# VH-VL binders against q8ixk2r445to577: the designs that were tried, part 42

Target 1, 133 residues: q8ixk2r445to577
Amino acid sequence: FFGMLQNKGLTDYCFDYNPPDENQIVGHQVILYLCHGMGQNQFFEYTSQKEIRYNTHQPEGCIAVEAGMDTLIMHLCEETAPENQKFILQEDGSLFHEQSKKCVQAARKESSDSFVPLLRDCTNSDHQKWFFK

## First folded at step 16 (VH-VL)

Design m5
Fold by ESMFold2, fold request of step 19:
Structure m5 (fold): chain C 133 residues (1-133), chain A 119 residues (1-119), chain B 112 residues (1-112)
Amino acid sequence: as target 1 above (133 residues)
Amino acid sequence: QVQLVQSGAEVKKPGASVKVSCKASGYTFTDYYMHWVRQAPGQGLEWMGYIKPTSGYTKYHQNFQDRVTMTRDTSISTAYMELSRLRSDDTAVYYCARSKHYGSGFDYWGQGTTVTVSS
Amino acid sequence: DIVMSQSPSSLSASVGDRVTITCKSSQSLLYSSNNKNYLAWYQQKPGKSPKLLIYWASTRESGVPDRFSGSGSGTDFTLTISSLQPEDFATYYCQQYWSYLTFGQGTKLEIK
């Protein structure tokens, strides 16, 4: 699977990554933004190694959640996927983070009109359902 | 064995275009990025850009952004680089080279294609 | 672009000598999460394509003789040839692959 990773509940919002410095893509938070498919910000790939790759940069970025955190942060992909970079995109559309045993949910950023994906306890909410288009 | 075989030498006039091919064998073509690197006579190596074979996504160095097009045909494991509006200072050897998605050095290179641009 | 600066531009040495080539980047190439430096070294002989010698700053590519070694971290890197052989006449390039790719300007090594 590759393309734009869209939320079912938060209609027309997609994973988006826009690092302020193209020479320092690691360590910034993935956000949600209106789906547009322009530029390089909204193209991701889900792989058989259970990675969500930011694939419009070299080296490719891989989404991770650091221990004890709930935010999705860009790391570099590695030859063997680290455990904190492994997600399962389930048939029901839930996006499960194996290490933390939590699901990715679309959420409003604190005191903002902005949205971000965050790890939360898994539910059947449409805000926890994702698909590529 | 991994091999990258490029098309033969080209002689062009200023203002023309050139399209260089790079045929891969001995590995799964779609598992690696393909890069293009050129080297003017007596000069160093200059990275031009890459293509990701699965998606066809390209990234070009700013110096070539308006004149280069990189493509591929996954059915024949072949990458292409086309440079348009050629000038005499585009005279160089053009190489293809592969890298891994997670970042790596270029472990295999094509043999190079000499492009000569002269009046 | 991340700028890569090599020194010296050229070097003349005798068979059996130990030679050192340095490379400096305008930005750290160290990824703290995996403790790897995203730097490679290449050898290029006249009329031939470059050959990968070293990646991750210090890992020797298979088939590369033990006399070639890489060291350094962050912004400062070295390639060392411990006992120069006649076949080592070449130009040597460093390359960052931390963000896209940039080559150093090259170091021409002549054998006396």
Scores: ipSAE 0.800, ipTM 0.915, lowest interface PAE 0.8, mean pLDDT 93
Fold by ESMFold2, look of step 20:
Structure m5 (fold): chain C 133 residues (1-133), chain A 119 residues (1-119), chain B 112 residues (1-112)
Amino acid sequence: as target 1 above (133 residues)
Amino acid sequence: QVQLVQSGAEVKKPGASVKVSCKASGYTFTDYYMHWVRQAPGQGLEWMGYIKPTSGYTKYHQNFQDRVTMTRDTSISTAYMELSRLRSDDTAVYYCARSKHYGSGFDYWGQGTTVTVSS
Amino acid sequence: DIVMSQSPSSLSASVGDRVTITCKSSQSLLYSSNNKNYLAWYQQKPGKSPKLLIYWASTRESGVPDRFSGSGSGTDFTLTISSLQPEDFATYYCQQYWSYLTFGQGTKLEIK
């Protein structure tokens, strides 16, 4: 799978990555933004190694969640995918983070009108359902 | 064994275009990025850009952005680099080279294609 | 662009000498999460394609003689040839692959 990773419940919002410096893509948070498909911010690839790759940069970025955290942070991809970078995109559209045993949910960023993907206990909410477009 | 085999030498006039091919064999073409690097006579290595073969996504170095086009044909495992509006300082050897998505250096290079631009 | 600076630009040496070539990066190439430096070294002989010698700053590519070694971390890197052989007279390049790619300007190693 490749393209824009869109939320079912928060309609017309996609994974988006907008690092302030293209020479330092590591360590910034993935956000949700209105789907547009332009430039390099909204192109992601889901791989057979269970990675979500930001692949409009070299080396490619891989989305990770650090132990004990709920935010999706950009790391660099590695030859063998680290456990904190493994996600299962299930047939029902849920996006399950293997290491934490939690699901990715579209959420409003506190004290703003902005949206971010966060790990939450898995539910059947449409805000936890994702698909590539 | 992994091979990158490039098209033959070219002699061009200023203002023309050149298209260099790079045929890959011995590996899964779509698992690696393909880069283009040039080297003017007596000079160092200059990275021009890359293509990701699965999507066709390209990134060009700003010095070439307005004149270079990189493409590929996955059905024949071949990458292409086209440089337009040639001038004498484009005289160089042009190489293709591969890398992994996670970065690992260029472990295989094409043999090089000499492009000579003269009036 | 991340700038890569090599020194010296050229060097004359004799067979059997120990040779060092340095490479400095305008920003750190160390990724703390995997403790790897995103730096490679290449050898190029006249009329030939570059050949990968070292990647991850210190890992020798398969088939590269053990007289070649890489060291350093962060912004400062060194390629060492412990006992120079006749076939080692060439130009050497460092390359960062931390963000896109840039090459150093090269170090020409000549016989004295």
Scores: ipSAE 0.676, ipTM 0.889, lowest interface PAE 1.4, mean pLDDT 93
Fold by OpenDDE, fold request of step 22:
Structure m5 (fold): chain C 133 residues (1-133), chain A 119 residues (1-119), chain B 112 residues (1-112)
Amino acid sequence: as target 1 above (133 residues)
Amino acid sequence: QVQLVQSGAEVKKPGASVKVSCKASGYTFTDYYMHWVRQAPGQGLEWMGYIKPTSGYTKYHQNFQDRVTMTRDTSISTAYMELSRLRSDDTAVYYCARSKHYGSGFDYWGQGTTVTVSS
Amino acid sequence: DIVMSQSPSSLSASVGDRVTITCKSSQSLLYSSNNKNYLAWYQQKPGKSPKLLIYWASTRESGVPDRFSGSGSGTDFTLTISSLQPEDFATYYCQQYWSYLTFGQGTKLEIK
């Protein structure tokens, strides 16, 4: 699967990554932004290795969850996907992070008017449902 | 066994275009990036770009951005590289090569396609 | 582009010799988050396609003899052949895959 990764509950919002420096794409947080289908910052790929790749920039990035965190951070992809980069996109649209055993949920960023994907306990909420468009 | 089989040698005039094919077998074509690398006679290796077969997304080296087009046909596990506005210094052996990630080593290579550009 | 500089450009050696080839990158190839170096080594014989020997600077590709080893970190890397065999005479290339992809100019290993 590839393209825009859109949330079902938070209508018209998609995964978005726009690092401050195009030459340093890792270490920043993935956010949610209106699905616009323009540019390269909303193009992601779910791979057979259970990675969510940001593969429109050099070097290639993979979404990871760092220890003790509930945010999605861009790391570099590796030959063997590390445990913190493994996600399961279920048939029902839920996006499950294997290591934390939590689901990715669209949420409002703390102290901000922005939205971000966060790890939360898995529920049946549409805010935890995702699909590629 | 993994194999990358490329099309045969080409002889072109300056200003013409050439399209080289690379047929993959022995593995899932869409699971790996396909790169193109060329080597002029007696020279080193030069990376031209890659295509991700799943999405068709491409990234070209800036030296070829305006002249190269990489495509693929997933139904026959074949990648294509077209180079236009050929010059004499485009004379080289052109290789396709796969990688697990676009930023990783190339573990399998095609046999190479010789492209000769001469008036 | 990241520039890869190999040394020497050519060298002559005998069977059984220990051979070292160096590669320097204009920028660090070490990623602090995973502590890996985005560097590979290839072998190419005349009229043949390149063959992957080492990746991640020090990991030997499957099927590659133990006499080949890679070392180094950051900007300085080395390919070592502990005991040169007749089939090892070839041209060797380093490659960075940190930003875009670039190769060293090559090192031709010839029979003395």
Scores: ipSAE 0.018, ipTM 0.689, lowest interface PAE 5.4, mean pLDDT 92
Fold by OpenDDE, look of step 20:
Structure m5 (fold): chain C 133 residues (1-133), chain A 119 residues (1-119), chain B 112 residues (1-112)
Amino acid sequence: as target 1 above (133 residues)
Amino acid sequence: QVQLVQSGAEVKKPGASVKVSCKASGYTFTDYYMHWVRQAPGQGLEWMGYIKPTSGYTKYHQNFQDRVTMTRDTSISTAYMELSRLRSDDTAVYYCARSKHYGSGFDYWGQGTTVTVSS
Amino acid sequence: DIVMSQSPSSLSASVGDRVTITCKSSQSLLYSSNNKNYLAWYQQKPGKSPKLLIYWASTRESGVPDRFSGSGSGTDFTLTISSLQPEDFATYYCQQYWSYLTFGQGTKLEIK
C-alpha cells in the first residue's frame, strides 16, 4: 500500500511530513494536513516489514515511536525494522503500533488548529481508521 | 554473482541525447536502488540520481533535474539513464551502481560507459 | 547538499607506509538511533569502477584487506592504510549517504 494515508474520521486529512531541512529528515513529528496530493510530503508506503515508509528521501525514512512518547517521529529505515517502527494496518483500517500496543489516532494538537497522529488506546473510532488513497 | 553490465561507449553532438543502459544480474533487481554516477576525465565522482526499481520513483540531483531521466524495465532487470541537451562538459564515464534502501554505500558498480560530447 | 571535503587532495607514499586520508562532512552523518555514521570509502584505480572499501564509517566490505580501516564519527572521518601495498596506489573517495549522496573530491595516492 502506498500513497496518501488518509484518516476516516478526520475527513480529508492525511499523514504529512515536511522536515524543515531536506538534509535532516529525522527527528521531526509527522503531522496531519489536508490531503492535497501534491508534492511528496504526503506520500507514504506500508511495507511488508510493517513499516510506514517515507520513501521520497534517500535514505528512506520510517515512522517510529520513541520510548515514552505518543507522537510519530520520523526515523531512518533500517535493514531490520526496529520494534518501534512496526505497525499493523488492520483490515478494519486501524493502525496498530506493535510495541506500544496502541492505535494511531487523529487528534488535535494542543493549543493549535493543527492535527497530529497520536498513539491512543485502541477503539472503534473512525479517528483511528486509516486508508491509503 | 552480482553484475551490472552497461551499454557501450557513446559519441554525441552537443544538443543531442544519450541513453545508457545498465543490466543487473545475480540479485533481485527490485531490492536495491539503482544510482547513476558520472566522472569527467580526471575529475571526481558526481552523483546524478537514483531510481527505485519497484516503483520507478526517481530522485535527481538538482544539477541534472531538468536534463536527466532515469527509467527501468523490471522484466529484464535493466536501468536506463538518459541525459538530454548534451554539452561538452557532459563528457564523462557514467556508472550505474546499486545500494540498499537504508543506505550502505554502493557495493556493486557497472563497468562504466564513456560518453563523449564533441562538435 | 552535504559537502564532503577530503584531505589531502593528493599524497605520495612508499610501500609499507602508514597512510591516512581525512574526510569532513558539512554536517553530522551520525544517526543517534542506531549510532551509525552514514559514510563510505571507495577505492578507484585508473580505468576501473570505484570499489567499496568501508561503509558505516568503520565496517570493511567483504574481501577488503585488514590493512584498510575507517574511523571517525559525526563530521570527521579517516581512512587508514596501515601498511601500503603496491596495489593500493589509487584514488580514494569518501561518500555520505545520510542525505542522498555526495562524494568527496578524492585523494590520489601516488607512489613516491
Scores: ipSAE 0.684, ipTM 0.895, lowest interface PAE 0.9, mean pLDDT 94
Fold by OpenDDE, fold request of step 19:
Structure m5 (fold): chain C 133 residues (1-133), chain A 119 residues (1-119), chain B 112 residues (1-112)
Amino acid sequence: as target 1 above (133 residues)
Amino acid sequence: QVQLVQSGAEVKKPGASVKVSCKASGYTFTDYYMHWVRQAPGQGLEWMGYIKPTSGYTKYHQNFQDRVTMTRDTSISTAYMELSRLRSDDTAVYYCARSKHYGSGFDYWGQGTTVTVSS
Amino acid sequence: DIVMSQSPSSLSASVGDRVTITCKSSQSLLYSSNNKNYLAWYQQKPGKSPKLLIYWASTRESGVPDRFSGSGSGTDFTLTISSLQPEDFATYYCQQYWSYLTFGQGTKLEIK
């Protein structure tokens, strides 16, 4: 699966990554932004290796969850996906992070008009459901 | 064994377009990125861009983004690079090379395609 | 773009010599998460495609003689040929693959 990773509950919002420096893509937070389909900042891939890859960079970026955090941070992909980069996109649209046993939920960033994907306890909320478009 | 076989030499006039092909074999075409690198006579290597064969996603170096188009035909494991509005300084050997999604350099290269642009 | 600067641009040496080529990147190529340097070395002979020699700064590609070695970390890297062989006269390039791809300008190794 590849393309825009869109949230069901937060309508018209997609995974978005726009690092301030394209020569340093690691360490920044993945956010949600209005789906625009331009494929620069919103082109992601879910792989059989349970990775969510950022295809707009070489080498590819892979979304990771760092210890103690509930945010999705961009790392570099590796030959073997580390545990903190493993996600399960389930049939119901839920995006499950294996290591934390949490689900990715679209949420409003505090003190901001921005939205971000955050790890939360798994529910049946549409804000925790995602699909590629 | 892994092989990247490119199309033959091209001679073009300024303003014309050239399309170079790179046929991959010996591996799963869609599992690797395909890059294009050129080398002007007596000069170094210049990265032009890449294509992800699965999705067709492309990224071009800014020096070429307005003139280069990279495509692929997965049914025949072939990548294409088209360069338009050719200039004399586009005269170079053009290479395709594969890479892994996580890096590790270009482990396999095509044999190169000489493109000569002259009046 | 990340700029890769090689030194020297050219050098002459004799068979049996120890040869060292350096490459400096404009920014660190070290990934703290895996402690790998996203740096490769290539060999190119006239009329031939580049050949991968070293990746991850110090890992030899399969089939590459052990007289070739890569070292360094961060921004400073070195390719060493411990004992130059006749077939080693060529042009060598460093390449970063930390962010997209850029090559050094090359080092032409000629026979003295």
Scores: ipSAE 0.921, ipTM 0.958, lowest interface PAE 0.4, mean pLDDT 96

Design m5
Fold by ESMFold2, look of step 18:
Structure m5 (fold): chain C 133 residues (1-133), chain A 119 residues (1-119), chain B 112 residues (1-112)
Amino acid sequence: as target 1 above (133 residues)
Amino acid sequence: QVQLVQSGAEVKKPGASVKVSCKASGYTFTDYYMHWVRQAPGQGLEWMGYIKPTSGYTKYHQNFQDRVTMTRDTSISTAYMELSRLRSDDTAVYYCARSKHYGSGFDYWGQGTTVTVSS
Amino acid sequence: DIVMSQSPSSLSASVGDRVTITCKSSQSLLYSSNNKNYLAWYQQKPGKSPKLLIYWASTRESGVPDRFSGSGSGTDFTLTISSLQPEDFATYYCQQYWSYLTFGQGTKLEIK
């Protein structure tokens, strides 16, 4: 799948990645932003290796969650997907992170009006449901 | 047996356009990015940009942004590079070359297409 | 752009010599998560397409003789030919693939 990765519960919000320097895309947090489809920030690909790729850059970025953390951080894709970059997009729209055994949820960023995807215990909440648009 | 076979040499006048083709064989065309690189006589290699064959997404180096168009036809495993408003300093050999999505060196290159621009 | 600077621009050497070509990048090419440097080296003979020699700074491409080696990390990289052969007289380029791509200006290796 390729496109904008949209949240069902937080209506009209999509995964967004806006690194401050296009020559240094690693290590910044993925956010949620109003879906617009303009520029490079909101196009992602879900692959057979269970990656979520930021593929409007070369090398492509792959979303990861580092051990003990709940934030989604940009890493570089590898020939074989590392375990911390593997997500299962299930038919019901849940996005499960295999290594942590948690689901991606749209959440309000602490002390902010901004939204981010975070790992949380899996539920049936629409805030844990995602689809490509 | 991976091959990248490019179209033949071109002679153009200033102000014209040129379109170079690069036909891939021996691998799955959509598994690799296709890049274009040029080399003026006696000069080094200059990266021009790439196309991702699956989506058609392109990124051009700023020096070519306003004059280059890269396209592909996945049904015939062929990439194209068109350069418009040609100048005499666009005289060069133009190469196609492939890379992996995760970053890699260019393991296979086309044979090159000589474009001569003379007024 | 990440700027790649090669040194020297040209070099004269004899068959059997050990030669060293350096390449410096304007920013680090090291990805600490996989401990790889996103740098390649190419050989180009007149009238021919470039040939990949080394990738990830030090990994030899299949079929490349073991007299070619790459070393360095971060911003400083070296291509070494341990015993120069007649077929090694060519121009050599480094290339970063950390963010998009840029080439060094090339090093011409000539027969003394």
Scores: ipSAE 0.726, ipTM 0.898, lowest interface PAE 1.1, mean pLDDT 93
Fold by ESMFold2, fold request of step 22:
Structure m5 (fold): chain C 133 residues (1-133), chain A 119 residues (1-119), chain B 112 residues (1-112)
Amino acid sequence: as target 1 above (133 residues)
Amino acid sequence: QVQLVQSGAEVKKPGASVKVSCKASGYTFTDYYMHWVRQAPGQGLEWMGYIKPTSGYTKYHQNFQDRVTMTRDTSISTAYMELSRLRSDDTAVYYCARSKHYGSGFDYWGQGTTVTVSS
Amino acid sequence: DIVMSQSPSSLSASVGDRVTITCKSSQSLLYSSNNKNYLAWYQQKPGKSPKLLIYWASTRESGVPDRFSGSGSGTDFTLTISSLQPEDFATYYCQQYWSYLTFGQGTKLEIK
């Protein structure tokens, strides 16, 4: 799958990544933003290695969750996907993070009107359902 | 085995365009980025840009951005580089080379295509 | 662009010599998460395509003789040929692949 990764419950919001320095894409948080498809900030690929790849840079970025954290952070993709970069996009639309055993949920960023994807206990909420467009 | 086979040598006049092809075999074409690198006579290697075959997404080096177009046809495992508004200093050997998405050296290169730009 | 600077630009050496070629990058190529340096070395003989020798700064590509070795980290890298052979006449390039790609200007090695 390739495209904009949209949330079902938070209508018209997509995964978005806009690093301040295009030469230093590692270490910043993935956010949710209104789907627009401009500037390549919202184009991701889900692969057979269970990666969510950010294709706008070479080497490509891969979304990860560091141990003990709940935020989705950009890492570089590797030859074999590290455990913290493995996600399962399930048939029901849930996005399951294998290492943590948690699901990606659209959430309001604390003290803000901004939204971010965060790991949470898996539920049947539409805020934990994702699909490509 | 893996091969990258490029189109033959070309002679062009200033102001014309050239389109070089690179046909891949022996691997899954869409698993690798395709890069283009040129080398003027007696000079070093100059990276021009790449294309991701699955999406067609391209990134060009600033020096070529207004004159280069990179495309591909996944049905025949072929990448293309077109350089327009040719100048005499575009005379060079043009190579295609592949890399992995996670970053890698260029393990396979095409044989090179000589483009000569002369009046 | 990340600037890659090689030294020397050319050199002559005899069969059996140890040869070193230096490459410096304008920024670190080390990814601390995997401890790899995103740097490659190539050999190019006249009339031929470049050949990958070393990747991740120190890993030899398959089929490359063990007299070739890479070392260094961060911004400073070295290619060493431990015992020069006649077939090693070539130009050598370093290349970063940390952020897009840049080649060094090359080092021409002539065998005396």
Scores: ipSAE 0.652, ipTM 0.875, lowest interface PAE 1.3, mean pLDDT 92
Fold by OpenDDE, look of step 18:
Structure m5 (fold): chain C 133 residues (1-133), chain A 119 residues (1-119), chain B 112 residues (1-112)
Amino acid sequence: as target 1 above (133 residues)
Amino acid sequence: QVQLVQSGAEVKKPGASVKVSCKASGYTFTDYYMHWVRQAPGQGLEWMGYIKPTSGYTKYHQNFQDRVTMTRDTSISTAYMELSRLRSDDTAVYYCARSKHYGSGFDYWGQGTTVTVSS
Amino acid sequence: DIVMSQSPSSLSASVGDRVTITCKSSQSLLYSSNNKNYLAWYQQKPGKSPKLLIYWASTRESGVPDRFSGSGSGTDFTLTISSLQPEDFATYYCQQYWSYLTFGQGTKLEIK
């Protein structure tokens, strides 16, 4: 699957990654932003290797969850996907992180008006449902 | 077993366009990125850009952004690089080369295509 | 763009010599998560395509003689030929693949 990864509950919001330096794409948090389809910062891929790849950089970035964190951070993709980069996009739209056993939820960033994808206990909330557009 | 076979030499006039092909064999075409690199006579290697064969997504170096077009035909495992508005300093050998999405360098290269631009 | 700087641009050596080529990057090529350096070395002979020698800064490509070795980390890298052979006279390039691709300007290794 390619394209914008859009949230069902938080209408018109998509995964967004815009690193401050294109030559240093790792280590920053993936956020949610209004789906615009004009830039490459919203172009992602869900692969058969269970990765969510940031497809607009070489080498490709892969979303990871660092130990003890509930945020999604950009790492580099590897030949063998590390455990913290493995996600399952379920048929019901839920995005399940295998290592943490939690689901990706669209949420408001703490003390901010912005939105971010966060790991939360899995529910049937539309805020935990995602689809490629 | 892995091979990248490029089209033959080209002679063009300034202002013209050239389209070089690169046919891949011996591996799954869509599993690797295809890059284009050129080398002017007696000069170093210059990265031009890449195409992701699965999606057709392209990234060009800014020096070529407005003149280069990279495409692919997955049905015949072939990548194409078209350079327009040619000028004399575009005279070079043009290479295609594959890489994995995670890097590890360019392990296989085409044999190169000589493009000569002269009036 | 990440700038790759090789040194020297050219050098002369004899068969049997130990040769070292240096490559510096304008920023670190080390990925902390996997402790790998996104740096490759290539050999190119006249009229031929470049040949991959080393990747991840120190891993030899299949078929590459063990007299070739890569070392370094971060921003400073070296390619070493322990005992130069006649077929080793060529131009060598370093390349970063940390962010897109950039080549060094090359090092021409000539017969003394």
Scores: ipSAE 0.882, ipTM 0.940, lowest interface PAE 0.6, mean pLDDT 96
Fold by ESMFold2, fold request of step 22:
Structure m5 (fold): chain C 133 residues (1-133), chain A 119 residues (1-119), chain B 112 residues (1-112)
Amino acid sequence: as target 1 above (133 residues)
Amino acid sequence: QVQLVQSGAEVKKPGASVKVSCKASGYTFTDYYMHWVRQAPGQGLEWMGYIKPTSGYTKYHQNFQDRVTMTRDTSISTAYMELSRLRSDDTAVYYCARSKHYGSGFDYWGQGTTVTVSS
Amino acid sequence: DIVMSQSPSSLSASVGDRVTITCKSSQSLLYSSNNKNYLAWYQQKPGKSPKLLIYWASTRESGVPDRFSGSGSGTDFTLTISSLQPEDFATYYCQQYWSYLTFGQGTKLEIK
């Protein structure tokens, strides 16, 4: 799959990555932003290696969740996908993080109008359902 | 064995365009990025940009952004680079080279295509 | 753009000499998560395409003789040829692949 990764429950919001320095893409948080498809911020690829790749940069970025954290952070892809970079996109649209056993949910950032994807206990909420467009 | 074979030498006038091809064999074409690198006579290597063969996504170095177009045809494992509005200082050898998505050196290069711009 | 600076621009040496070529980047090429430096070295002989020698700063490509070694980390890198052979007279380039790609300007190694 390639395209914009959109949330079912938070209508018209997509995964977005806008690092402040194009020469240092690692270590920043993935956010949710209104889907627009412009530039290189909203194009991701889901691979047979269970990666979510930010593939409008070389080297490609791969989304990870660090141990004990619930935030989705940009790492570089590796020859063999590290365990913390493996996600399963289920047929029902849930996005399951294998290492933590949690699901990606659209959430409002702490006391603000902005939104981010976070790991939460898996539910059937539409805020945990994702699709490529 | 992996091989990248480029089209033959070109002589062009200023203001014209040139399109160079790079045919890949010995590997799965869509598993690697294809880059274009040029080298003017007596000068160093200059990265021009890349194409991702699966999606056709391209990224061009800012020096070429308004004049270069990179394409590919996955059915014949071939990448293309077209440079328009040629100037005499575009005279160079143009190379294709491949890399992995996770970052790698260029382990295989084409033989180079000489483009001469004169009138 | 990450700028890559090589030194020297040229040098003359004799067969059997130990030579070093340096490469400096304007930004760190070290990814702390995997402890790899995203830097490569190439050899180019006249009329030929470049040949990969070293990647990840210090890993020799298959078939590259042991006399070639790479070292350094972060922003400072070195290519060393421990005992120069007749076939080693060429131009050498470093290249970063941390963010897109940039080549150094090259170092021409000539026979004395």
Scores: ipSAE 0.706, ipTM 0.890, lowest interface PAE 1.1, mean pLDDT 93

